# Ledger of designs, part 16: VH-VL binders against Protein TIC 22, chloroplastic (TIC22)

Target 1, 202 residues: Protein TIC 22, chloroplastic (TIC22), of Pisum sativum (Garden pea) (Lathyrus oleraceus) (q9zst9)
Amino acid sequence: ATLTPNHVAKSLAGTSVYTVSNSDNEFVLMSDAEGAKSIGLLCFRQEDAEAFLAQVRSRKKEFRGGAKVVPITLDQVYMLKVEGIAFRFLPDPVQIKNALELRAANRGSFDGVPVFQSDLLVVKKKNKRYCPVYFSKEDLEYELSKVSRSSKGVGVSQHIMVGSFEDVLKKMELSEKSSGWEDLVFIPPGKKHSQHMQEVIA
Below, E stands for the ipSAE of ESMFold2; O stands for the ipSAE of OpenDDE; V2 stands for 0.75 times the mean of E and O plus 0.25 times the DockQ between their complexes.

## First folded at step 16 (VH-VL; framework fv_ustekinumab)

Design k70 (from k64 with heavy chain N57Y; at its last look DockQ between E and O 0.49; V2 from the best seeds 0.00; counts 0 for: pae O 8.3 > 2)
Fold by ESMFold2, look of step 16:
Formats: structure tokens, C-alpha cells, sequence
Structure k70 (fold): chain C 202 residues (1-202), chain A 120 residues (1-120), chain B 107 residues (1-107)
């Protein structure tokens, strides 16, 4: 059997994104540019959600006094997506820049939310294996610097793979237990992998 | 240095059993998948399957399920591909290769190959 | 199983030429595609992973592009050592099937 939505959601524990909520704690939706399709905006940076709030307040009276930026965890977002709620992520621009630098073979934009990984960083705990996937390239670089004395900038980045968070989620949904994909863990920005593993496993 | 060193060429007759080996070194053998690939003479690459040495979990291509057996001896960091009864159609080059994780789920390091010749 | 179809099956080109090899998946595979080079009597060597990312030590004249079902390997200026057979492989879902190969012969 393929991984359930609940299993995929567990891999996302501990990572928050930011959105705008009205005074009734309902998410503020925006219209799609092509049509009247409503989608929620989820920002990886709080300041981007604050900018969105300011724009919402300038456009609609009902949001001026009651709307606010609220955090929501990615595991909760995933479960809402499974239930049919449409969301758009606004990635951290620093991580987009990091992704484009690693993918220099073709000019263009990076599609989706970048995530970073290295095969040099596979950990075992309690007879389980973990290959952490990071939202922050800098956090991964920090962990990689601990496995080698040669820490020149270009050498560390040669061991970093980048891809789309959305691609990873889709492949997890196609995967079965015992494939290794059931053990994938996303590491929140600013957290060490060992600390995060203890919190989510315990 | 990651290395995969395979056992030497084999010349066999139909009906004989065979077990070829792939010894991994220079990395944590139990932390990475190991795959097997067949290349028939003058032909392309056929994905046989993968084994995870950490728990011996296997996944076979449907066309190879029941035709070969993959196994591992962790104590000597060695993977095996085994036939109970060889056929002439098993004549091929067999590669082992290391598979990474997630974005690296492709074969990043390959063994030198083991030529298996089955003729009556 | 996802069928991977390469084109052309073989080609001849001169040193310095720009060469493109295509790979088509029978269904969407996002970016889960790798390219390999195999020289005669040698094991394959990985060139490109995740559709467009160059493996360490691979010359910059090799590039990959595409997403979904259509993918391209490009050699921007063909060198004599590029005489080989090239394979794509999808790793979207098991079994991780290969294309049938493209044999590149240098004139």
C-alpha cells in the first residue's frame, strides 16, 4: 500500500508557514489571476505575510481591523490540501536564489518551493534511517561542514542536491512503506537535524 | 572512495546454480540501496531490482520477480545476485550499483560488471 | 511500468557539433530522470540527475533539460571522448526503467 496522507503529513512536523486570517479565524483567500478560483497564500517568511496583510487591508474594508498574520504548520496545510483546499506557497527568496545558483545549467525561474538534500548526510536513530531534507541550504551546509575538514564554499555546495518540495510530496504519495520514503523528514529552518529528530520521534 | 567490486566472470551450463557478488567499500554499506542491472550482449540496460542492506528489503522489476534472488551479508559488506537454475537466456553482463536517497535515487556508483555466460 | 523511449536510436556527428538526444516517458515523471554514459566494454557513468543537474566531475558541455514527459540531453561541443551510448532512466516510480539507449558515433 502507498503512504497515507497522515504518514506524509508527519514528515512535515515542526515547520510553520504564515498566512492571513480574518477575525473569524478563517483564511483569507485570493482570486486566481486567470479566473475566480480562490486560493490561500502561504508565506515561508513572516514579513511576506505581513506585506500581504497590508495589501489585503488596503483593498477590503472588512479586513482592516480584524485580519492578522497567523502561523500554520505544514502538516496541517498538507491535510487541508488533501481535503481540497487550494494553496499557493511564497518561498523564501534567499532559498530561491540558492536553488537557482545550484541549477545553473539552464536559465529561468525555479518552479515550486526549493528543498535541499545531501547523500553525505544519512543518519540512523533507534534502528531507523533518516536522510533529512532541508528548507534552508545554509542549515544543510552547516551540518555538512561537520563531516569534512575541507570546508571551502564550492566544495560543500558540490554535495548539495536541490529540488521541488511539491515533487517530493507527489513522489511520497506514490511510494510504499519500506521504500525509504516513509522515513523522509523535513528539517525546519534554523533547527539542527538531531534536535528535530528527537522531538518528532519522541 | 566509494567502490563496488564484483566477482569475476562465470562460465556455466544450463541448470547450474550461481551466486555472484558485489562488495561495497568506502561508504556506510547499510545506509544506501544497492541495485542490480542486466545488460544482454549488444543490448541496453535492464533494471533488475534493489535491496536495502539495512533490513534486506527488496524490490524487483516484475520481469525479474521469481527469476533471481538478491541478498546481502552485512558483516562483509557484500550483496549477491543468485540463480537456482541458469538458462542460456541469462547470458549477460550484470552490474551492481549504489542508489542514493530521494533526489539521489539514481545509480551514482557502479561496479565493474560480472559477465555470466551460460552455454550448453 | 513507465516506458522510456529515446530518440534517435543512433547518430553520427563530428567533433565540435552540438548534439541533442531526447527521452520521452509514457507518463508524467516530474523531474525524476537521470542520464548515463556508457563507453564500450565499460560500466555506465552517471551524468545528469533530477533532469537537469550535472553530476560532479562531468564536463560543462553536458546539460539536461525538460520536465514531465519530454527530456533532452545536450552536448554543446562534441569531443572525441564522448563516443558512447547514452541512457535515460526514470526514477519516479518502481521499477526505475531505462530508455533503450542512443549510440553516438564520432565521424
Amino acid sequence: as target 1 above (202 residues)
Amino acid sequence: EVQLVQSGAEVKKPGESLKISCKGSGYSFTDYWLGWVRQMPGKGLDWIGIIYPGDSYTRYSPSFQGQVTMSVDKSITTAYLQWNSLKASDTAMYYCARQGWYFGDYFDYWGQGTLVTVSS
Amino acid sequence: DIQMTQSPSSLSASVGDRVTITCRASQGISNWLAWYQQKPEKAPKSLIYYASQRQSGVPSRFSGSGSGTDFTLTISSLQPEDFATYYCQQYNSYPYTFGQGTKLEIK
Scores: ipSAE 0.766, ipTM 0.887, lowest interface PAE 0.9, mean pLDDT 86
Fold by OpenDDE, look of step 16:
Structure k70 (fold): chain C 202 residues (1-202), chain A 120 residues (1-120), chain B 107 residues (1-107)
Amino acid sequence: as target 1 above (202 residues)
Amino acid sequence: EVQLVQSGAEVKKPGESLKISCKGSGYSFTDYWLGWVRQMPGKGLDWIGIIYPGDSYTRYSPSFQGQVTMSVDKSITTAYLQWNSLKASDTAMYYCARQGWYFGDYFDYWGQGTLVTVSS
Amino acid sequence: DIQMTQSPSSLSASVGDRVTITCRASQGISNWLAWYQQKPEKAPKSLIYYASQRQSGVPSRFSGSGSGTDFTLTISSLQPEDFATYYCQQYNSYPYTFGQGTKLEIK
């Protein structure tokens, strides 16, 4: 049996993203390049969402007075996705840069939202493994500094793995029970790792 | 240190049964998938399948489904690959490998291999 | 099944050379690609995973790139110990198929 959508959603709990809504608290959707699909834009930074709002206001007169930036949690977003609403994430440029740096050989662009993890931060409790996945490299590095008692540097980077959030979600959806994918825990940016992990493991 | 140690070389005749082993150490044996890979003489790598030691769940390549059986003994952290009736075409090096946990299912550690020779 | 095609099948190079090996998937596999190194009469060794992540202990001269269907393994400056056969593997979909291998020989 594959992971349930509820399980995946639970792993995403606590992480907030930002989008633009109308006066009725509905998502402002944009058309894809082909004009066939309506897509909701989700931003990991509030400032990016505000920029998006400005664009919406400039392009659509009906939104000039009522549109606003609103936060939404990733678990909620995921459940909406399951219901058939298409979303596109706009990643934090800083994290894109971090991802590119870690890949070293890849010059150019990073496709998707970067997520970071380390084998050094794996937690074992109650005969289960928990793998924290970070949206912020800095947050991960901070935690690494606690466990390794090493300073930020090349050595720490060797223990950091980077992937695409979208790809990770896909794998989780396709994964079987007891595959390990059920043990992923997405750490909200800026949240204390210890607190979040405690909440998840409890 | 993660280690996978496989059983020694085997020389068999067609029709005979065989069970080779792979012992894992230096890590939580039940938390990682183990896979098997075949390499025929002078040829490339063939993915046979994987097994999850925690509950012995298996996934086989269609090419190997019904041809071999994967199993584990958790108590001694050992995985097995077995044939009920060997064929000459089964002559190959067989590797066990630990499947990584992070961002996918690649093989991060490999055993030294077990050479199986089947000849009349 | 997803077919993995490596190119070239073999190549000769000298120490210090920049070497590039490519792997093409018959369908999109995102970044679920690994590279392995195998020396004669030895077991394969993991080099790269998730297309571009170096395995622990792997020298920085090894790098992986690509996504979707086209991937590349690059050795920036070939060392004597790098002469071996290299394999790519997709783990996007079962069965997790390997490329046919690229034999890197000394010129």
Scores: ipSAE 0.014, ipTM 0.558, lowest interface PAE 8.3, mean pLDDT 87
ESMFold2 (binder alone), look of step 16: mean pLDDT 92; pTM 0.940

Design k71 (from k64 with light chain N92H; at its last look DockQ between E and O 0.69; V2 from the best seeds 0.74)
Fold by ESMFold2, look of step 16:
Structure k71 (fold): chain C 202 residues (1-202), chain A 120 residues (1-120), chain B 107 residues (1-107)
Amino acid sequence: as target 1 above (202 residues)
Amino acid sequence: EVQLVQSGAEVKKPGESLKISCKGSGYSFTDYWLGWVRQMPGKGLDWIGIIYPGDSNTRYSPSFQGQVTMSVDKSITTAYLQWNSLKASDTAMYYCARQGWYFGDYFDYWGQGTLVTVSS
Amino acid sequence: DIQMTQSPSSLSASVGDRVTITCRASQGISNWLAWYQQKPEKAPKSLIYYASQRQSGVPSRFSGSGSGTDFTLTISSLQPEDFATYYCQQYHSYPYTFGQGTKLEIK
């Protein structure tokens, strides 16, 4: 009784990433080094997708007049992954820097797309509770600044957990209904959690 | 400040019933799963199960299913662990602990423990 | 059920030593692993979560590493208050099982 793909996809509503499509509205896929697998690049920043477009155009003449950057929502990406299309994410470098700063460890890189969570932020809506998971550390810090109370002068970032988006998705796929994981909601960059939950929970 | 305060030590005979308690304070009791952990004398930690005080939903370790009952009274923010008929092998320290969310799905705050001794 | 195997079962060390404790999962658990410290007659205390992240208030001499099936807790310079029993716990799949423990004693 694991969560269905449609259930996991709903947790991703509202978050867009960017990729390149051709003039036929088909995603531009890259082959791996051996030419055996096709893989799509999904950028959290539009400017990174524009750089990818420029790279694509330099390699193939047929793309110079028709290829473009297009947005795609993460719930749509997830459903395409379920259908067997392989993707690689290119995270926002600001969020990678944020993740590395929080870890303060000897590790020099962060694997995967960082997401952020706080044990101080559990939100109730329509008699259900939600612990929102953010793509933007700054957005989470803003929400925490409204509820932070510490006599020791502790900064809001000391209550922030960071981990891999890919790890969260994999665990959701293995989770059962009524485990609490079915209620997980990802908060898009630049959105207030209350507005986002209004839009997706209503 | 999150606190979990457990009931005092118990000395019982085999066959008797027992209900021990864990009172939570300093957080929204119905927003977090609460778990129970057994530690037999000189041994490690055994995950018993978790209960969600918001709706009393439970999940037991297979090895404890049917041997104990978890319950809550959310009006007094208190969780319970109960035996209908104690055995000598139930002699152990019992901890309650709060389970966080997602990256925090481990036990972040623990009660002080309740020692249960079952002997004739 | 996912089995967690710690090694060694016990070790002796001196103040100032670097100590390494390992934990192995019977299947892949990604980064869903926590470490706890338990002193005699006391409740366990959360130390590390998500394999490598220190709980608030935990000294920087404690570090966690690993992913998948093999995990390590390291104490870089052992202090007198660090003599205790250490447990790992996977929180990948219910039941969230613990390792058998590693008792760290003064040499």
Scores: ipSAE 0.779, ipTM 0.889, lowest interface PAE 0.9, mean pLDDT 86
Fold by OpenDDE, look of step 16:
Structure k71 (fold): chain C 202 residues (1-202), chain A 120 residues (1-120), chain B 107 residues (1-107)
Amino acid sequence: as target 1 above (202 residues)
Amino acid sequence: EVQLVQSGAEVKKPGESLKISCKGSGYSFTDYWLGWVRQMPGKGLDWIGIIYPGDSNTRYSPSFQGQVTMSVDKSITTAYLQWNSLKASDTAMYYCARQGWYFGDYFDYWGQGTLVTVSS
Amino acid sequence: DIQMTQSPSSLSASVGDRVTITCRASQGISNWLAWYQQKPEKAPKSLIYYASQRQSGVPSRFSGSGSGTDFTLTISSLQPEDFATYYCQQYHSYPYTFGQGTKLEIK
């Protein structure tokens, strides 16, 4: 059996993103390039959501009054996805830059929301493994600095891996129990590893 | 430094049993999946399966399910691949390899290989 | 099972050449694709993972690209030590199948 939606959602708990809602607290959806599918935009930065709100207000008169930027947690977003709502994430450009630097091999753009992990930050408690996945490379490096002499250098960098959040979620959905993918815990940006892990393990 | 050291070459007859080994060192043996790959003479790589030394959880390729058995001895950080009854078609190089973590759950480190020759 | 098809099966090139090897998956595998190098009588060596990320210690002349079903391994300037057989592998879904390999020979 594959991982349940609830399990995946739980792994996403605590991370907030921003979107635009109308006066009825409904998501403002945008049409895809083909105009066939409505997509909700989620921003990792509030300022990006504000920019989106401004665009919505300029294009749609019905949203001039009552539309607002609202925070929503990723676990909630995921459950909406499960219910059939399509979302597109707007990543933090700083993290895109970080991801591109780590890839080093490909000149170009990073597709999706970057996430970072390290085998050095795996936690074991009560014979259960927890693998933190970070939305911020800086947060990961900060934690690495606690377990290693330096968070920088070839020796440490080889332990940092980057992927896309979208890919990881899909992989989790396709993975079976006891495959290891159920061990992932997404760390909210700016949140201390120890604090979040304690909350998740408790 | 991560190292996987495999047992020496084997020469067997059809019908005989065989157990080859792969010893891991330089890392936490119980924290990484370990896989086996077959390479028949002059051929490509065949994914046999993976085992998690921490709890001996296994995943076999359908092509190898029931044909081989993966096991581990955590006390000596050693993984095993065994046959109960060898066939001539089992003649191949067998590699153990460490599977990385998640985004990198590919084989990042490899043993030197064990050549198994089965002939009458 | 997901089938991985490499192209070409073999190619000849000279030192300094730009070489491209392709790998096609029978279905979408996102970025869960790895490349390995194997020299004669040696174990495979990891080169690329997650489609485009270089394994530690791998020279910058090696690069991976692609997503979904079509992937490429590129050697920007072939070196003498690069003559080997290359394999792609998907680790999207079990079993984690390999391509049939591409043998890169000296012209």
Scores: ipSAE 0.728, ipTM 0.900, lowest interface PAE 0.9, mean pLDDT 91
ESMFold2 (binder alone), look of step 16: mean pLDDT 93; pTM 0.945

Design k72 (from k64 with heavy chain G104A; at its last look DockQ between E and O 0.59; V2 from the best seeds 0.00; counts 0 for: pae O 3.7 > 2)
Fold by OpenDDE, look of step 16:
Structure k72 (fold): chain C 202 residues (1-202), chain A 120 residues (1-120), chain B 107 residues (1-107)
Amino acid sequence: as target 1 above (202 residues)
Amino acid sequence: EVQLVQSGAEVKKPGESLKISCKGSGYSFTDYWLGWVRQMPGKGLDWIGIIYPGDSNTRYSPSFQGQVTMSVDKSITTAYLQWNSLKASDTAMYYCARQGWYFADYFDYWGQGTLVTVSS
Amino acid sequence: DIQMTQSPSSLSASVGDRVTITCRASQGISNWLAWYQQKPEKAPKSLIYYASQRQSGVPSRFSGSGSGTDFTLTISSLQPEDFATYYCQQYNSYPYTFGQGTKLEIK
């Protein structure tokens, strides 16, 4: 059996993103390039959401008085996705840069939201394995510095893996139990590893 | 250091049974999937399947389903690939390999291979 | 099953050359693509994973690119030790499948 949506959602708990809502607390949706599909925009930075709000207000008069930036957690977002709402994530440019630096080839672009992990940060509690996945490379490096003499350098960098959040989610959804994908725990940006892991394991 | 050490070369006749081994060391054996890959003489790589030592869960390629059996002995961190009745067409190099990171189901470490020769 | 098609099946090059090998998937596999190097009578060695991630210890002259269905392995400046057979592998969907291989020979 594949992972349940609830399991995937649980792994995403605690991470906040930002979007724009109307006066009725509904997502402001944008049309895709083809104009055929409505998409909700989710920003990892509040400032990006504010910029989006400004655009919405400029283009749609009906939103000038009631639209606002609102935080929403990724687990909630995921459940909405499961219900058929399409979203597009706007990643942190800093993390895009970090992701590109870790790539074998500098392509100048990265598709999706970067996420980072290290085998050195895998933990085992109560006969269960947990694999922390970070939205911030800096957060990961900080944790690595606790287990290694240096958080930077060739020796440490080889233990950092970067992927796309979107791809990871898709893989989780398609993965069987006991495959290891159920062990992933997404660490919110700025959240201490130990604190979040404690909350998840508890 | 992660190592996968496979058993020695085998020379068999058609109809005989065979069990080859792959011993893992330098890592948590039960936390990583192990895969088997066949390479017939002068040919490419064929994905046979993978096994999770933690609970012996398996995934076989349809082409190999029912033809071979994967198993593990966790106590000695060893994985096995076995045939109940070998065929000449089973002649090949067989590699065990560890499946990589959580984001990647690729094989990051490989055994040295076991050559299996089946001839009358 | 997802079919992986490599191109070319074989090529000859000289030391110092830029070499490009392509791999095409019969359907979208996102970035779940790996490249392996195999020298004669040796086990395969992991080079690239997740389409563009270089395995630890792999020289920087090796790079991977692509997404979806079309992927490329590039050796920027061929070294003597790089003459080998290269394989791509998708691990998007079971069964995982390899390309037929590309043999890189000395010109």
Scores: ipSAE 0.116, ipTM 0.724, lowest interface PAE 3.6, mean pLDDT 88
Fold by ESMFold2, look of step 16:
Structure k72 (fold): chain C 202 residues (1-202), chain A 120 residues (1-120), chain B 107 residues (1-107)
Amino acid sequence: as target 1 above (202 residues)
Amino acid sequence: EVQLVQSGAEVKKPGESLKISCKGSGYSFTDYWLGWVRQMPGKGLDWIGIIYPGDSNTRYSPSFQGQVTMSVDKSITTAYLQWNSLKASDTAMYYCARQGWYFADYFDYWGQGTLVTVSS
Amino acid sequence: DIQMTQSPSSLSASVGDRVTITCRASQGISNWLAWYQQKPEKAPKSLIYYASQRQSGVPSRFSGSGSGTDFTLTISSLQPEDFATYYCQQYNSYPYTFGQGTKLEIK
């Protein structure tokens, strides 16, 4: 059996993003580049959602008095995706820059929301292994500095892998129980991994 | 330093049993999947399966299910690949390899291989 | 099972050449693709993971690109030690199948 939607959603607990809704709490949708589909925009930074709100207000008079930026957690977003609502993420530009720096020899844009992992950072609780996956490279680097004193400085980035959040979600959805993917936990920006692990492992 | 050291070459007859080994060192043996790969003479790589030494959970490719048995002895950090009755078609090089996690879910470290020859 | 098809099956090249090897998946595998190098009588060695990222210690002349179904391994300036057989492997879903290999020979 593949992982349930509720299991995948639980891995996302605690991470907030921002979107624009109307006064009726309906998400404001944008057309994709081809104009064929309506897609909700989810921003990792509040100021980016505020910029989107301003754009919406300039183009649609009906939203000028009622539309607002609202927070939403990624576990809630995931369950809405399961219900068939399409979303597009706007990542934190700092994390895009971090991702591109790790890929210096492989030039091009980074597609998707960056997430970061280290082969030096693993936790064990209740006889199960947990390898945290971070939305913030800086948070991962901080945790690495506490685990190994000899890896401080330039050596820290040699232990950091980067990939797309969307790829990880797709693979979790394809994975079966007892594959090891059921143990994946995403660490929200600005949260210590030990604190987050207490909240999600209970 | 991660190392996987495999047992030596084997020459066997059809119908005999065989158990080859792969000893891991330099990492937490119970925290990583360990895989087995077959390479028939002059051929490519065949994914046999993986075993998690922490709980002995296994996953076999369909073409190897029921043909071999993977096991571990975590007290000596050793994995095994075992046949109850060898066939001539089992003649191949057999590799063990460590599988990483998530973005590293490929084989990052390999053993040196064990050549198994089955002939009359 | 996901089939991985490599092209070409064999290739002759000279030291200093730029070499490309392709790998095509029978269905989308996002970026869950690794490349390996295998020399005769030796175990495979991991080169590239997640389609485009070099393993630690792998020379910068090796690069990977592509996503979805079409992937490329590039060696920008072939060295004598690069003559080997190269395999791709998908790790999107079990079983984690390999391509049939591309043998790179000296011309």
Scores: ipSAE 0.771, ipTM 0.893, lowest interface PAE 0.8, mean pLDDT 86
ESMFold2 (binder alone), look of step 16: mean pLDDT 93; pTM 0.944

Design k73 (from k64 with heavy chain L34I; at its last look DockQ between E and O 0.66; V2 from the best seeds 0.77)
Fold by ESMFold2, look of step 16:
Structure k73 (fold): chain C 202 residues (1-202), chain A 120 residues (1-120), chain B 107 residues (1-107)
Amino acid sequence: as target 1 above (202 residues)
Amino acid sequence: EVQLVQSGAEVKKPGESLKISCKGSGYSFTDYWIGWVRQMPGKGLDWIGIIYPGDSNTRYSPSFQGQVTMSVDKSITTAYLQWNSLKASDTAMYYCARQGWYFGDYFDYWGQGTLVTVSS
Amino acid sequence: DIQMTQSPSSLSASVGDRVTITCRASQGISNWLAWYQQKPEKAPKSLIYYASQRQSGVPSRFSGSGSGTDFTLTISSLQPEDFATYYCQQYNSYPYTFGQGTKLEIK
């Protein structure tokens, strides 16, 4: 049996993104294709959502007095996506830069939201083993410096893998229980893995 | 640093049993899956399955389910692949390999292989 | 099960050549693809993971590209030690199947 949507959503606990809502807490949607559909914008940085709000206000008077930036958790976003609401992420540009540096990026932009992982960081909680997946490369580097003193001597970045958050979600949806993917935990920016796991694995 | 050392070549007759081994060292043995791969003479690589030494949980390719048994002995950091009754078609090179996590769910370190020859 | 089809099955090339090998999945596998090199009488060795990322210690002449169903391994300037058989493997969903292999021989 593949993992349920609710199970996948639980792996996302504690991470917030930012969007624009009206005064009734309804999302402000944009049309970005040839006007065919509406898509909500979800920013990893609040300042990017504020910039989007300012742009919308400059073009549409109906939003000038009532629209605002609001946070929404990624687990809520995932469940709304399951219900058919279309969203697009605007990643943190620092993490995009980090991702491109790891991939020797002579190519264009990084496709998707970057997440980071190291097999050197496998932690034990409640008699299970976890390999945490980070939204912030810097947070992962900090944890690696605490676990292996030899990693500082040989370059910690060579032990960091980067990939797409969207790819990880799709693979979780295809994965079965007892695959190890059921235990995947995303670490929010600015959180230590031990604190976050203590809060969500309890 | 990470090493997977496999048992030596085997020459067997059809119907005999066999258990080959793969000893891991240089890493935390219970933190990673161990996979087995078959390579028939002159052929490609066949994914047999994986076993998690932490709890002995297994996953087999449908082609191998019921044909072989994977097991581990954590106390000596060793994984095993076992046949109850060998067939001539089991003649192949058998590799063990370590599987990482998530982005690393590929085989990052391989054993040297164990050649199994089954003939009359 | 996801079938992985490599092409060509074999090819001949000279030292210094640029070589491309392709791998096609029977359904979308995002970027969950690895490439391995196997020399005669040796175990396979990981080269590329997650479609395009080099394993530590792999020379920069090896590169991977593609996503979804179509993937390519490129060797930009062949060296004598590169003559081997190359395999792709999908790791999108179990069983993590391999391509049938591509044998690269000296011309």
Scores: ipSAE 0.785, ipTM 0.894, lowest interface PAE 0.8, mean pLDDT 86
Fold by OpenDDE, look of step 16:
Structure k73 (fold): chain C 202 residues (1-202), chain A 120 residues (1-120), chain B 107 residues (1-107)
Amino acid sequence: as target 1 above (202 residues)
Amino acid sequence: EVQLVQSGAEVKKPGESLKISCKGSGYSFTDYWIGWVRQMPGKGLDWIGIIYPGDSNTRYSPSFQGQVTMSVDKSITTAYLQWNSLKASDTAMYYCARQGWYFGDYFDYWGQGTLVTVSS
Amino acid sequence: DIQMTQSPSSLSASVGDRVTITCRASQGISNWLAWYQQKPEKAPKSLIYYASQRQSGVPSRFSGSGSGTDFTLTISSLQPEDFATYYCQQYNSYPYTFGQGTKLEIK
């Protein structure tokens, strides 16, 4: 059996993103590039959501008076996805830059929301494995500095893997129990690893 | 330095049992999946399966399910692949490999291979 | 099972050439694709993982691209030590299947 939506959602708990809602607290949806599908935009930065709000207000008169930026947690977002709402994430440009640097590829773009992992940060408690996945490379490096002499450099970088959040979610959804993918724990940006892990393990 | 060292070449007859080994060193053995890959003479790579040394959890390819058994001895950081009854068709090079990232699932380090020859 | 099809099965090239090998998956595998290099009578060596990320120590002339179903391994300027057989592998879904391989020979 594959991982349940609830399990996936639980792994996403604590991470907040920002979106635009109307006066009825409903998501403001945008059309995709083809105009065939309505998509909710989720921003990892509040300022990006504010910019989106401004656009919504300029294009849709009905939202000028009641639309607002609201925070929502990723676990909630995921459950909405499960219910059939499509979302597009707008990643933090800083993390895109970090991801591109780690790939050491002369690529000008990164598809999706970058997430960062390190095998050095795997935690074992009560015969349970926990693998932290970071939305912020800086947060990961900070934790690595606690287990190694340096948080930066070639020696440390080889222990950092970068992927897209979207791919990871899909992988989790397709993975069976006891595959290891159920052990992922997404660390909210700016949150201390120890604090979040304690909350998750508790 | 991460190393996987496999046992030596084997020459067997059909019907015989065999257990080949793969010793890991230079890393935390229990924190990484170990995989096995078959390569028949002059052929490509066949994914056999993976085992997690930490809890001996296994994943087999359907093609190899019931044909081989993966196991580990954590105390000596060694993984094993065994046959209860060899067939001529089992003649191949067998590689062990570390799943480079616990959650990455690709093989980042490989053993040197064990050649298994089964002939009457 | 996901079938991985490489093309071509073999090719000949000269030192300095740009070489491209393609791998196609029978279904979408996102970016969960790895490339390996195997020299005669040697174990495979990891080159690329997650479609486009180079393994540590791999020369910059090796690059991977693609997503979904179509992937490519590119060697920008072929070196003498690059003549080998190359394999792609998907690790999106069990079993983690390999392509049939591409043998790169000296022209």
Scores: ipSAE 0.842, ipTM 0.928, lowest interface PAE 0.6, mean pLDDT 92
ESMFold2 (binder alone), look of step 16: mean pLDDT 92; pTM 0.943

